# VHH binders against c4kar8: the designs that were tried, part 20

Target 1, 263 residues: c4kar8
Amino acid sequence: MAELSTPSPASPAPLDGGRGDELEKFTLRGARQILQLLQDLITHRGLITAHTGGGHSFMTAVLKVDEERGRVVLDPSPDPQANRRALAAPRLTCVTQLDGIRIQFPLVGLGEGQDKGRPALFAPLPAEMLRLQRREFYRLQVPLAHELSCLLKAEDLARKPVEVSARVIDIGAGGVAVVVPTGAAEFVIGGTLPACRLALPDGEPIELDLEVRNLNRQTQRNGTEQLRVGLRFAALPRAADTRIQRYIFKTERALNAKARGGL
Key: E = the ipSAE of ESMFold2; O = the ipSAE of OpenDDE; V2 = 0.75 times the mean of E and O plus 0.25 times the DockQ between their complexes.

## First folded at step 1 (VHH)

Design p48 (framework vhh_7pa5_2; at its last look DockQ between E and O 0.03; V2 from the best seeds 0.00; counts 0 for: pae O 7.8 > 2, unsure alone 59.5 < 65, placed apart)
Fold by OpenDDE, second read of step 2:
Structure p48 (fold): chain B 263 residues (1-263), chain A 125 residues (1-125)
Amino acid sequence: as target 1 above (263 residues)
Amino acid sequence: QVQLVESGGGMVQPGGSLRLSCAASGFTFSNYYMSWVRRAPGKGPEWVSTIYSDSSYTSYADSVKGRFTISRDNAKNTLYLQMNSLKPEDTALYYCAKDTSEIGSFDETPGFDSWGQGTQVTVSS
């Protein structure tokens, strides 16, 4: 009786591929940038949540940056047990915010000591700091069946004008995300694409200007590479805004109805 | 099953205050971003605010910045929204939403996988 070893469900492969490149854009690795950001945290008295692993964390703050010694000084926890955990941890994950932007950075090699006669924690300067601002707009995932598209007026590598028909994958009041074939056009973050056309199911395409806000290369399951482009609506007319909002509302209502078993 | 139950809505005059609550169950509340979203009649959902799992990070829509405060009590699995200086344009159904992002994950776009039935907020003279 051969014990059919039930194949252990393959841990979903960390969706590492596309996210890594995106995170890189928000990752500071320059020594000067890191020092400046740490100094900004000091100046603003930013509270930091330091994660020690195992679901444990404590509140701290950057007290000082010692550039000469290449170390950061942290405020210890009033809880001795938290400090012990921090010192025992192979890595401290620090999370904070500055001006509404999330900041995350690792500290390794934590030690305890005194700074000017006060207890303090010490760590080497972080090698990297992640600074990530979340989008402030709700975005509806567009059902594939709706086949929303956006005609992008862009330039190719030779700066020749090209029109690219892009599939809309999400839409919100502030913009759209689209997918285009890799190499179809050149996009620059912060660049404006004028006189684009957004096709909604309810009527004629909406002419609008789009600003490139994000670029993400994605590899599909079939091995095909595509470029996800995050676009912000530039100067959206009120009538267009109303149409977009209506579409979002109707679509969401339909999706919710379906989820509830009503359709 | 994820359950989110909003409460605390009502009718208030302009300039008034309300405090919304959301009771969460069916998931590890402390591991997720939580958000408030609102929907005005005839409009799509509008993101209002998000809070990180340990409250170390908060964000607000420009329309509510300085007036609304999001908070949470992980021990009680409860999300809150303090709304001050309410305006007629704040009239909406307010939803508590579970973010798709777990602790340690970074997603540039707010995404929600669950939300409650909502609580009605009406600001009228």
Scores: ipSAE 0.026, ipTM 0.442, lowest interface PAE 4.6, mean pLDDT 84
Fold by ESMFold2-Fast, scan of step 1:
Structure p48 (fold): chain B 263 residues (1-263), chain A 125 residues (1-125)
Amino acid sequence: as target 1 above (263 residues)
Amino acid sequence: QVQLVESGGGMVQPGGSLRLSCAASGFTFSNYYMSWVRRAPGKGPEWVSTIYSDSSYTSYADSVKGRFTISRDNAKNTLYLQMNSLKPEDTALYYCAKDTSEIGSFDETPGFDSWGQGTQVTVSS
């Protein structure tokens, strides 16, 4: 998948900084990938919300992909006013889900006509499509100053219980990524770490069961190896979920305010 | 600070042609969809045309399709609208508009956050 790291000559360059860069790794720009994803939406009859601006949207679906003409065929709204707004819009932002994965893409150049004698909307193929698991959509890079930590209950190389205080490097609605020294504990993808404790700045640590989802070894500039562990919240009480979402929202807001006021 | 400055408007007879230009500054021009929007006397704003960052996609309102051509020169930070076969109904103040979302940001609310002062186009016999 090396070609996924290089932008197509017909696509815009990757965005620098912040949120745009984080979404770039989930953005499809290859023509074949875009065609395949659109075909998947047709096969599963994916319902699409098309945003036309000004708080307006309508429900549509991809009826067909015309590869020869490089366009998609969309189901028009039964509401003529929604169709008028769509045709008058500079672009549509299309949002849907497929197997729990959030998909977003822009359509520019919307026109109307007929397909097989039925009214239809037409647009050129999108130049890009976002394909993102909902859990990853709210991932926050944790500021170093917050000293966010998670006490992991794991096993060492001898399979004896061990507690590891791990630094939280990112946090989202569905989990956290932490860094631990290589060899501090053994992790198995799909394994559960019971009764771990996530320390947020405001209040008592949250007791959580965490599922190991991924492992990545990283070498720091000084030659020290660390293990990045992706952890999913296996069972999250509503009160804990609310606290985590509040932390994410507050921190994003503070970071945005600091960037605008300090820089 | 985003600044958009339109020029090239004027008075022409029906069937005439004009080329509008928009000089953009204060943002990374090549990262945004750009649009032309017009406002005729006594009417609300009407979207006219949009162009993708690399010119790979363009769109037009049905009322101007086949007569107008949108283009851009990213090296000069300039947006253009070539208007041919002008009709009295094309009489309006024409605005250059920057999209609210940078390309790749996937904002759910399409719209415009910056507009120029406009350039007047009058088509009269």
Scores: ipSAE 0.127, ipTM 0.607, lowest interface PAE 5.2, mean pLDDT 81
Fold by ESMFold2, look of step 5:
Structure p48 (fold): chain B 263 residues (1-263), chain A 125 residues (1-125)
Amino acid sequence: as target 1 above (263 residues)
Amino acid sequence: QVQLVESGGGMVQPGGSLRLSCAASGFTFSNYYMSWVRRAPGKGPEWVSTIYSDSSYTSYADSVKGRFTISRDNAKNTLYLQMNSLKPEDTALYYCAKDTSEIGSFDETPGFDSWGQGTQVTVSS
């Protein structure tokens, strides 16, 4: 009997890469609440960004909710490649807003079909939806002149270790956003990168573990692709936290002084 | 209260040009990426273009590359879209959208958190 392994049911990935237990208080699971929220998105013509993985995404909207069949109906992308990625993806992460409140929900089991003679995408109603107002911590957009970098200890496509020097574009108490050349490494949302090194302008680099929270592909004007990677700090040492907070405070104060013309 | 007000739409012949503007208020405009999104009649929304807060990076949908140019003026809190060589398939309601990727990008999946009511662009003979 012990020779056969039963596959474990896959746990749902946490919404928006946040700490799962801390986001629970913002998670809707009631069928009536979910249905009403989806109907409100239809009424307000909500613009939805649907993420298919690997930093790819496309725009969509909810066309209707088929309550009888328990399905949501979405606009397909005008880009056929985006539709193919969506249909091949194990799940979509949908992001939008309603009345200034961030709305996020997963769709699994996406299929294609027709709605009144027009192409459409179909999925079962989501089992949960995140309604989130307010971020937990202030974040600073890093001035270009500071040239902050983070050395990422990641893996390439063949799962071999690779080190990538990434430019830091955003920093807060809980993490950083960086940019890297597309293809420099393989990043998976929820994956961890141990012993990375964050270089602030003062002192030695900070060693820290990072968790991948989001990915977004971008193309530079020179045609070069880059990947924007959202990274959360794990197990941040006290001294490192102090240095990061000091950097944010000093930089923000300096930027405010320049915006007012100094003095 | 975030407000995004698009203007500059209208009727134009194929091959013509239009310049769209978006007046932004209620947030620190210079801290956010901004995008244009359009909805053609009977179709879903289509991303058109994105510009970084400092204008150092721009990106475009394949359907508009080489014809459209996104720009911004952070001193005036205004986003622009210069549209040249317009085609009938560019007919759409064009929205100015506030991107969510700036401050929370490390902890939040990217998406738009605000958009305007749009400005109509109609390209016909």
Scores: ipSAE 0.511, ipTM 0.829, lowest interface PAE 2.0, mean pLDDT 82
ESMFold2 (binder alone), look of step 5: mean pLDDT 77; pTM 0.775
OpenDDE, look of step 5: ipSAE 0.019; ipTM 0.283

Design p49 (framework vhh_7pa5_2)
Fold by ESMFold2-Fast, scan of step 1:
Structure p49 (fold): chain B 263 residues (1-263), chain A 126 residues (1-126)
Amino acid sequence: as target 1 above (263 residues)
Amino acid sequence: QVQLVESGGGMVQPGGSLRLSCAASGFTFSNYYMSWVRRAPGKGPEWVSTIYSDSSYTSYADSVKGRFTISRDNAKNTLYLQMNSLKPEDTALYYCARSEGDLTWSSEPDTYFDLWGQGTQVTVSS
């Protein structure tokens, strides 16, 4: 069924395991900063996706920060099974956004009770919160009209070199997602594709090394099967980084202007 | 400025149907996947359904699968939720939500929802 094969927004996959050192510069550990950020989530009524492990998650929100007891108060799920999974989990991974900034934090020691006569979940204040600027996590969905492509240096099923022109479907500071015809090449998660060429509309193709991070086989509405490949930039030169950021900024600005003005 | 305006809610008897609409402005609607999220009085929010930018894929919460259908009209910047066989448990304030970025590349947990509307109330009772 297409509904069962559609990626669930509640099924997280790890990509940040190898980025611990890189993410440290975006991690808030000061008690005052953590309290202020939690209060901002309350003020802006931020919705939080809480991942309980095993591909399970539920939606919640911070109702209150109890500074005296050192706790956050959260909305429970209307699904009793989700609440039971949360209470049994050793850790919740909470993900939200505020003003286009990605916020992620762990909660450990979840309990249940009541707040103002209503069911609530309680957890100690998180010791850390990750705050990523939009440019660090944002991925621009590439307009089809731009015909952005990346020439991949890969291997076929017989391990022989092959060049595949792949359509770029999204692009960010850390990488691209591309669509490859089924059977065009073999991809291995963690493998490196050297000397690939990213074609941007503003000049010469950019030569870069790409790391395969994920693979998603999708059947489109018309029955066509395609492979979506997530690729991370490996050691991007500053000039290339500048061109990619400029393309993202200009394209997003143009798309937002079109949306506001209409045709 | 991003705006999402939900409409189409109302009162209906169990077994009835309603069609919700969400009018989007301030961003390129056709570049984002869209979701419906609901919140019953005194309860936490619950994800209901998601539709991809080109309508090629849809996903539903187990509680509504087979009864609700999500759809979109990119030319009109509008998201829809057709609700059939409504139950008292479906009584809630319904919000449409946008997510930034594409989860197909990121394996990090970044499932987040941007809400800008006041929602539309659905009440299922006799």
Scores: ipSAE 0.013, ipTM 0.451, lowest interface PAE 7.4, mean pLDDT 78

Design p5 (framework vhh_7pa5_2)
Fold by ESMFold2-Fast, scan of step 1:
Structure p5 (fold): chain B 263 residues (1-263), chain A 124 residues (1-124)
Amino acid sequence: as target 1 above (263 residues)
Amino acid sequence: QVQLVESGGGMVQPGGSLRLSCAASGFTFSSYAMSWVRRAPGKGPEWVSTISGSGGSTSYADSVKGRFTISRDNAKNTLYLQMNSLKPEDTALYYCAADWEYLSGDTESDYDYWGQGTQVTVSS
């Protein structure tokens, strides 16, 4: 479950490279994605904190991408000592934030020169960029019309296997919240439900291992009780993650269009 | 109803130019990154170019860099591809594709919406 815990995207300190497996889903290695993200930083004049090691850093920005030479051009520090430290460093760790998204990337082989007659720093394009979004905290309220369901593999009060079709009330990158009738199954916080099936409108049900994160007993206005169960996705394959995110984004777009006077 | 309609394709000689358009409807156009993806006869889909929702950032495949220019007009919900110095190997069906997130990929499954495509043929 530690794989689902993520540090604050807004933190200025570099994320530890030892978390490679946990951060892999947020790491861009495609040339198109890297170029696109660097161009986004240029367009928005994103301020970058470049860490040179030894507790030293300076503020910079990407001025341009030289695709022919495979290089990025950076704004040098007004402090000559910071520039000397950067040029002497074996690696820069660049950290920035764009629209609440934490972006981090290494630069190796920094050099200096001029761009349009002004001092500039140059480095080869990064081979990877971390793009860590706060999507794990975003929850889409599922429209009732979608009739989204998850078939839970659980145990009843007698510890016998039982399958419960639960209505999905919200969904995010990290999990779902479902509603079940009180007494339909026994849930314990931290317990794992293996091989559950999440039914999305398009395609085959997604087979998932789910961890119980929270339980909330809710009394309806008519006096009936329902149990709300918060379920975290255990290790999610990229294909399943992509399908879930696609559903979330498509639904949010439709809801936004309706709220702004769509159909 | 979501709809993407490509136009502007046709036949040109090598070295010629074409401007493709994609008219979008049924979604908030400015919230989507837009891409051009092409499919040559007997080959799989190949990504050509992408532009961000705001129009502030663009990217291109190496094979078209310096020859093609992607642009958009969010007030008209329209995407464009200016194609210059066309080569026979640019012959393909060109698709307009929309993506809420910048999903990397050269397949239809990597994009939220696809158009029907417009044919570009470069021959003498």
Scores: ipSAE 0.000, ipTM 0.109, lowest interface PAE 17.1, mean pLDDT 77

Design p50 (framework vhh_7pa5_2)
Fold by ESMFold2-Fast, scan of step 1:
Structure p50 (fold): chain B 263 residues (1-263), chain A 126 residues (1-126)
Amino acid sequence: as target 1 above (263 residues)
Amino acid sequence: QVQLVESGGGMVQPGGSLRLSCAASGFTFSNYYMSWVRRAPGKGPEWVSTIYSDSSYTSYADSVKGRFTISRDNAKNTLYLQMNSLKPEDTALYYCAVTDESGLFSTDSPEQYDYWGQGTQVTVSS
């Protein structure tokens, strides 16, 4: 089961080293497997959350794998402060997903420079990559076209009740991840947000109690800071669980059909 | 421990029919999507069909659409695949598979499924 120091299931937050023995069978260490997975991230334009420590992260992508020099080339943040944090960090923990599979890998020895006349970040190829095909970590990335939102009942800095409409960025059996503007509300890990409303296509909003499981401050490509909040469903009614599972099922099927071009 | 046991395979002539069954135990069957996946000799796994936990939604691979029907009996913890108008190309080992409650189910990759059975062999030949 999940412990207090472990990110909740379906969270984009990094997994800690205390689970090393359990996660070993999901760790790729073959050079060709690592290269292929990084190239898959390029092909699918996979967005990567790079954690720099201290609850800070920025959004990046793999631009290129330089096999001759044994390094990856990453898209820098438009925020110079995010890049400065990344360059000062002893290690970046990179987290992404392909088809709901959680992928996590370390980058050590980050540097900066130019790639084809554009600013870039460089790091040696990771020696290992974690690829988690487990129920507790599966997440459907919500298509932007669905405009899936969750109305959160929270408190501001003065402990006054506020309602925040948050965009749902991923969803699983155990919860959702949402994004909110930095400073829109205060969240406490382990805190409960009562009577929140999850808006799914095809029906009335679902009223849910949500538990805050993780928090991550992220600098966007446009330089704007946002807060990513991982939220666990508390005691879902059967009807709500059924609607959420049906949404995930139908959306995953549609995405797979689109990706395969009908073949 | 999760257990999935397939049965009902066999040898049939082209145009024949078979019904596969999968007996599930060790988890709350009625809460999970269930899938059938097959592997032909010398080929990788191919997703065949998926059914939602309450049977309200089903999906099929294009190669079997109109010929196969997936169904389930939650009271018996059993998944079924009715296969009609069988073709030589349907010759494969057929697996019952269960994935994350979130519904990842339509991949040909074994790593996409949490649990599989041992499979039941279907051979279509004249």
Scores: ipSAE 0.000, ipTM 0.123, lowest interface PAE 15.5, mean pLDDT 77

Design p51 (framework vhh_7pa5_2)
Fold by ESMFold2-Fast, scan of step 1:
Structure p51 (fold): chain B 263 residues (1-263), chain A 126 residues (1-126)
Amino acid sequence: as target 1 above (263 residues)
Amino acid sequence: QVQLVESGGGMVQPGGSLRLSCAASGFTFSNYYMSWVRRAPGKGPEWVSTIYSDSSYTSYADSVKGRFTISRDNAKNTLYLQMNSLKPEDTALYYCAAHDTELGSWSEDTPSYDYWGQGTQVTVSS
């Protein structure tokens, strides 16, 4: 039987700072295009990271699109506090990926209720959706079965060195996103984590220097609170770059084959 | 104005060889990943091979691995495909394609190519 898997990767921080204005040419505003893209997210069961502001987010999914009423139906968080933050937010920023394409859209006017007897969140259809196919923005969602991990060399609150084995949830040409238990280590945006080790399914771990780019405290679909950390490759030897790209390419091909087979 | 012009196609017997070329103009060729994509009659596009902008990495479809070799000459803005041990199932229109998104573009579904050529016909028949 099909059921929602364990939490999928949180996307990197929203593309609404720094480069937001540059992305206008990649923004969809046609009603039919928006409806089709939302339907594609439903069909592919795409998990969405919904950012509520203040570094908070939760995992959701588009359950339905109601064209007649002009609204989307979202899966609520099992954490009531995450839902309260979402309902109080002036804007929800939704980030996901579909076939290597980064998709980002705002939702305004979020409400709560029930859909066919189950709790649901409702919002008007977004007036715009970002669809961006760029090497630097692409993130491969790492299959849970691959058990990809990165051994982070970080510090605790007392500045004592700690090693944290973090699960890699997405990976791209420029970096990885990982999940760590709350309180496992302290991270500072712009800080460097030297000599971390990325374990790929094949071969020896890759030694990497990683820069902290973003932090999201997130309530996952299973109700667990975790810290999601976006990490940029600060220095990447060509051999390491080749191995990472090869892993991404092989995994992307395998995922595309599964999409055709429906497994 | 962007142009991709393929050449080198033709008719060849099984087991034969062909070398395809693609001449690029109107964009900074050395900044783009380049791919060969083919379309057989009655079938959708099939990705064949991709090469990094600096040639440091190449990838091949399983159906052509060991038989085809992709290469590029950035000084001449030209992409190549050396095709050896050709089979009847290699019969197709071969397209040169340019893309700035390495990840996702190497999939068989939803190819995200920025520019395409007009194609060159390869026919493998006795």
Scores: ipSAE 0.000, ipTM 0.128, lowest interface PAE 14.8, mean pLDDT 77

Design p52 (framework vhh_7pa5_2)
Fold by ESMFold2-Fast, scan of step 1:
Structure p52 (fold): chain B 263 residues (1-263), chain A 126 residues (1-126)
Amino acid sequence: as target 1 above (263 residues)
Amino acid sequence: QVQLVESGGGMVQPGGSLRLSCAASGFTFSNYYMSWVRRAPGKGPEWVSTIYSDSSYTSYADSVKGRFTISRDNAKNTLYLQMNSLKPEDTALYYCTRESDGLTFSEDSPANFDPWGQGTQVTVSS
């Protein structure tokens, strides 16, 4: 029965390679479609998480598409080590979201140089881009103003119990992604964190069990490092599920209203 | 502009069956939870059923479990409700709705329900 449920991949982590057969129908291979989608990411200033392998990633953005040279130009990390990892990687896996649609694409042959006198990374145009328009893959990016947090019951490096207040960066039907300071706690993929408390803006915290699904050490655009932890709802009571979905829909409506009628 | 058009209602005897349809336009149908809500004469709106965007999850009001089946065809932007073993208490105007704060997975009466379509009338005669 559990095998029939498709767990939502944690944003911004890459989708599981074992899903390749199911993802083929969502893959764009037309040159014009790829160019249009990349241009949409530029227009909407979409932030991209670029995975370099080994659990490492950095935040970037597409600065421009150079059609004449067949290249994308990316914003480099302010952390030189993140850029060195990217340049050494045989492949970058880029993950982003546009209007609730998950977008993922590979970049191969990354180089460095300058664009208009500023440091830049460049790579050949991707031959394919994945575009998923399915609610189970949708992740609401949590507004910073909401100060959404989850109190995690974890262990430190010495395996002593610790409570860590983690900022929730995205939330979906199947789980949350949180940010913790590096070294605040140890996480093991597949491990369960019991009786954690998710604080939503309206009402008391929701007590729930979370399973660690992925770990990613991310260098932010300002050069600071953070640990991103993808967490699955292990056993979500109906009342908790209802409150979480209500928060997601209410926040989406508010964000859509601001996009239309904002200053 | 979001449009939802319900159809398939009618008059049926107790124990009968009906299949309701909801044609959606003006939004990316496959990105939204969809629900059926009904309003019986002299009563407030009552949530009936919800389906996830890809059909991977469905939920039903206790009053209809085992009798009703919700489904969707994302290629046709259409939501369905198969209603079997109908009872007189199923008599109501049936609305489809896109996800809202008061309707997703809720089994309570949605106080802020505001239908987009005209609904489709189901009458079960005793």
Scores: ipSAE 0.000, ipTM 0.103, lowest interface PAE 18.2, mean pLDDT 77

Design p53 (framework vhh_7pa5_2)
Fold by ESMFold2-Fast, scan of step 1:
Structure p53 (fold): chain B 263 residues (1-263), chain A 126 residues (1-126)
Amino acid sequence: as target 1 above (263 residues)
Amino acid sequence: QVQLVESGGGMVQPGGSLRLSCAASGFTFSSYAMSWVRRAPGKGPEWVSTISGSGGSTSYADSVKGRFTISRDNAKNTLYLQMNSLKPEDTALYYCAAYEDSWLGTEYDSPSFDVWGQGTQVTVSS
């Protein structure tokens, strides 16, 4: 019953990812479609990465949809600082995946209170949700069992060269996202990491030049932070591109088989 | 290194006006949306206003609509908040923040940046 400390439902200026018309065919605006998709996220216990503005996010989940009050209820972070950043943000960008399809939606007017006696975050229902069922937007979530890694050639805090083995958490046509061990290296957005080595299951490591595109301190569900680094492929040899696409395709098929009840 | 420096706060009586400034350095200012966020004693942080990188779009919290105006000068790397008809309830520490303006979030192709200034105190009292 608590009212939001943040004014709602004030809306920041819309930004639709640049092309508008092209994204429209992936945009859900119907109230029933939005409610159904949110319920699907609850049913599948989908983990959501909530981006609170440049360089910060936290892991959350939709706990319920409060249709009477027109609100979505989110699981707060155990890290109070992550919750403070979320409440201060003009917009949360929520990103998740359902059956291999990337789902994104904005939340505006976040507030805090209680649900069933437990701390909760509340926001008005989103006016739109994206279901990005197109390859250039696709990021394969790399199974932990694959232990996929990328050896990064970076610099430490003293600008000395270091090599860092980073775990690949997702991979797409344009790049990889990696988790970097705490304190292992310093990254600068726009900087190039030359001659990094991506270890795919089949054959020799692939040598790649990677551009740092984003840095994200993600608060995990246990309250700890990890540094996630988004890396763009600066240039891909044809053979490397083929191997990456083959890995993505084979892994997608295996994950789809498991989702359909395969072993 | 990215830096934001707020200024222009002070003490003012109800109905008065103040203009806040935020000087930005270390990043391509025009490529980022900018926001004002405030924190009053005993309250959580409250979003006040946002302006797009180009200045073509602005948004305001309901509590300040019609009284506050956000603007930017991209040639000077400066953000402004013109505050009119100030109320005791506007008393707070005001922060300038750079925000990724794409609601699609942080893709490989979307640089992310999170910068908060030290804040500037606004006190509205008679």
Scores: ipSAE 0.013, ipTM 0.292, lowest interface PAE 7.7, mean pLDDT 79

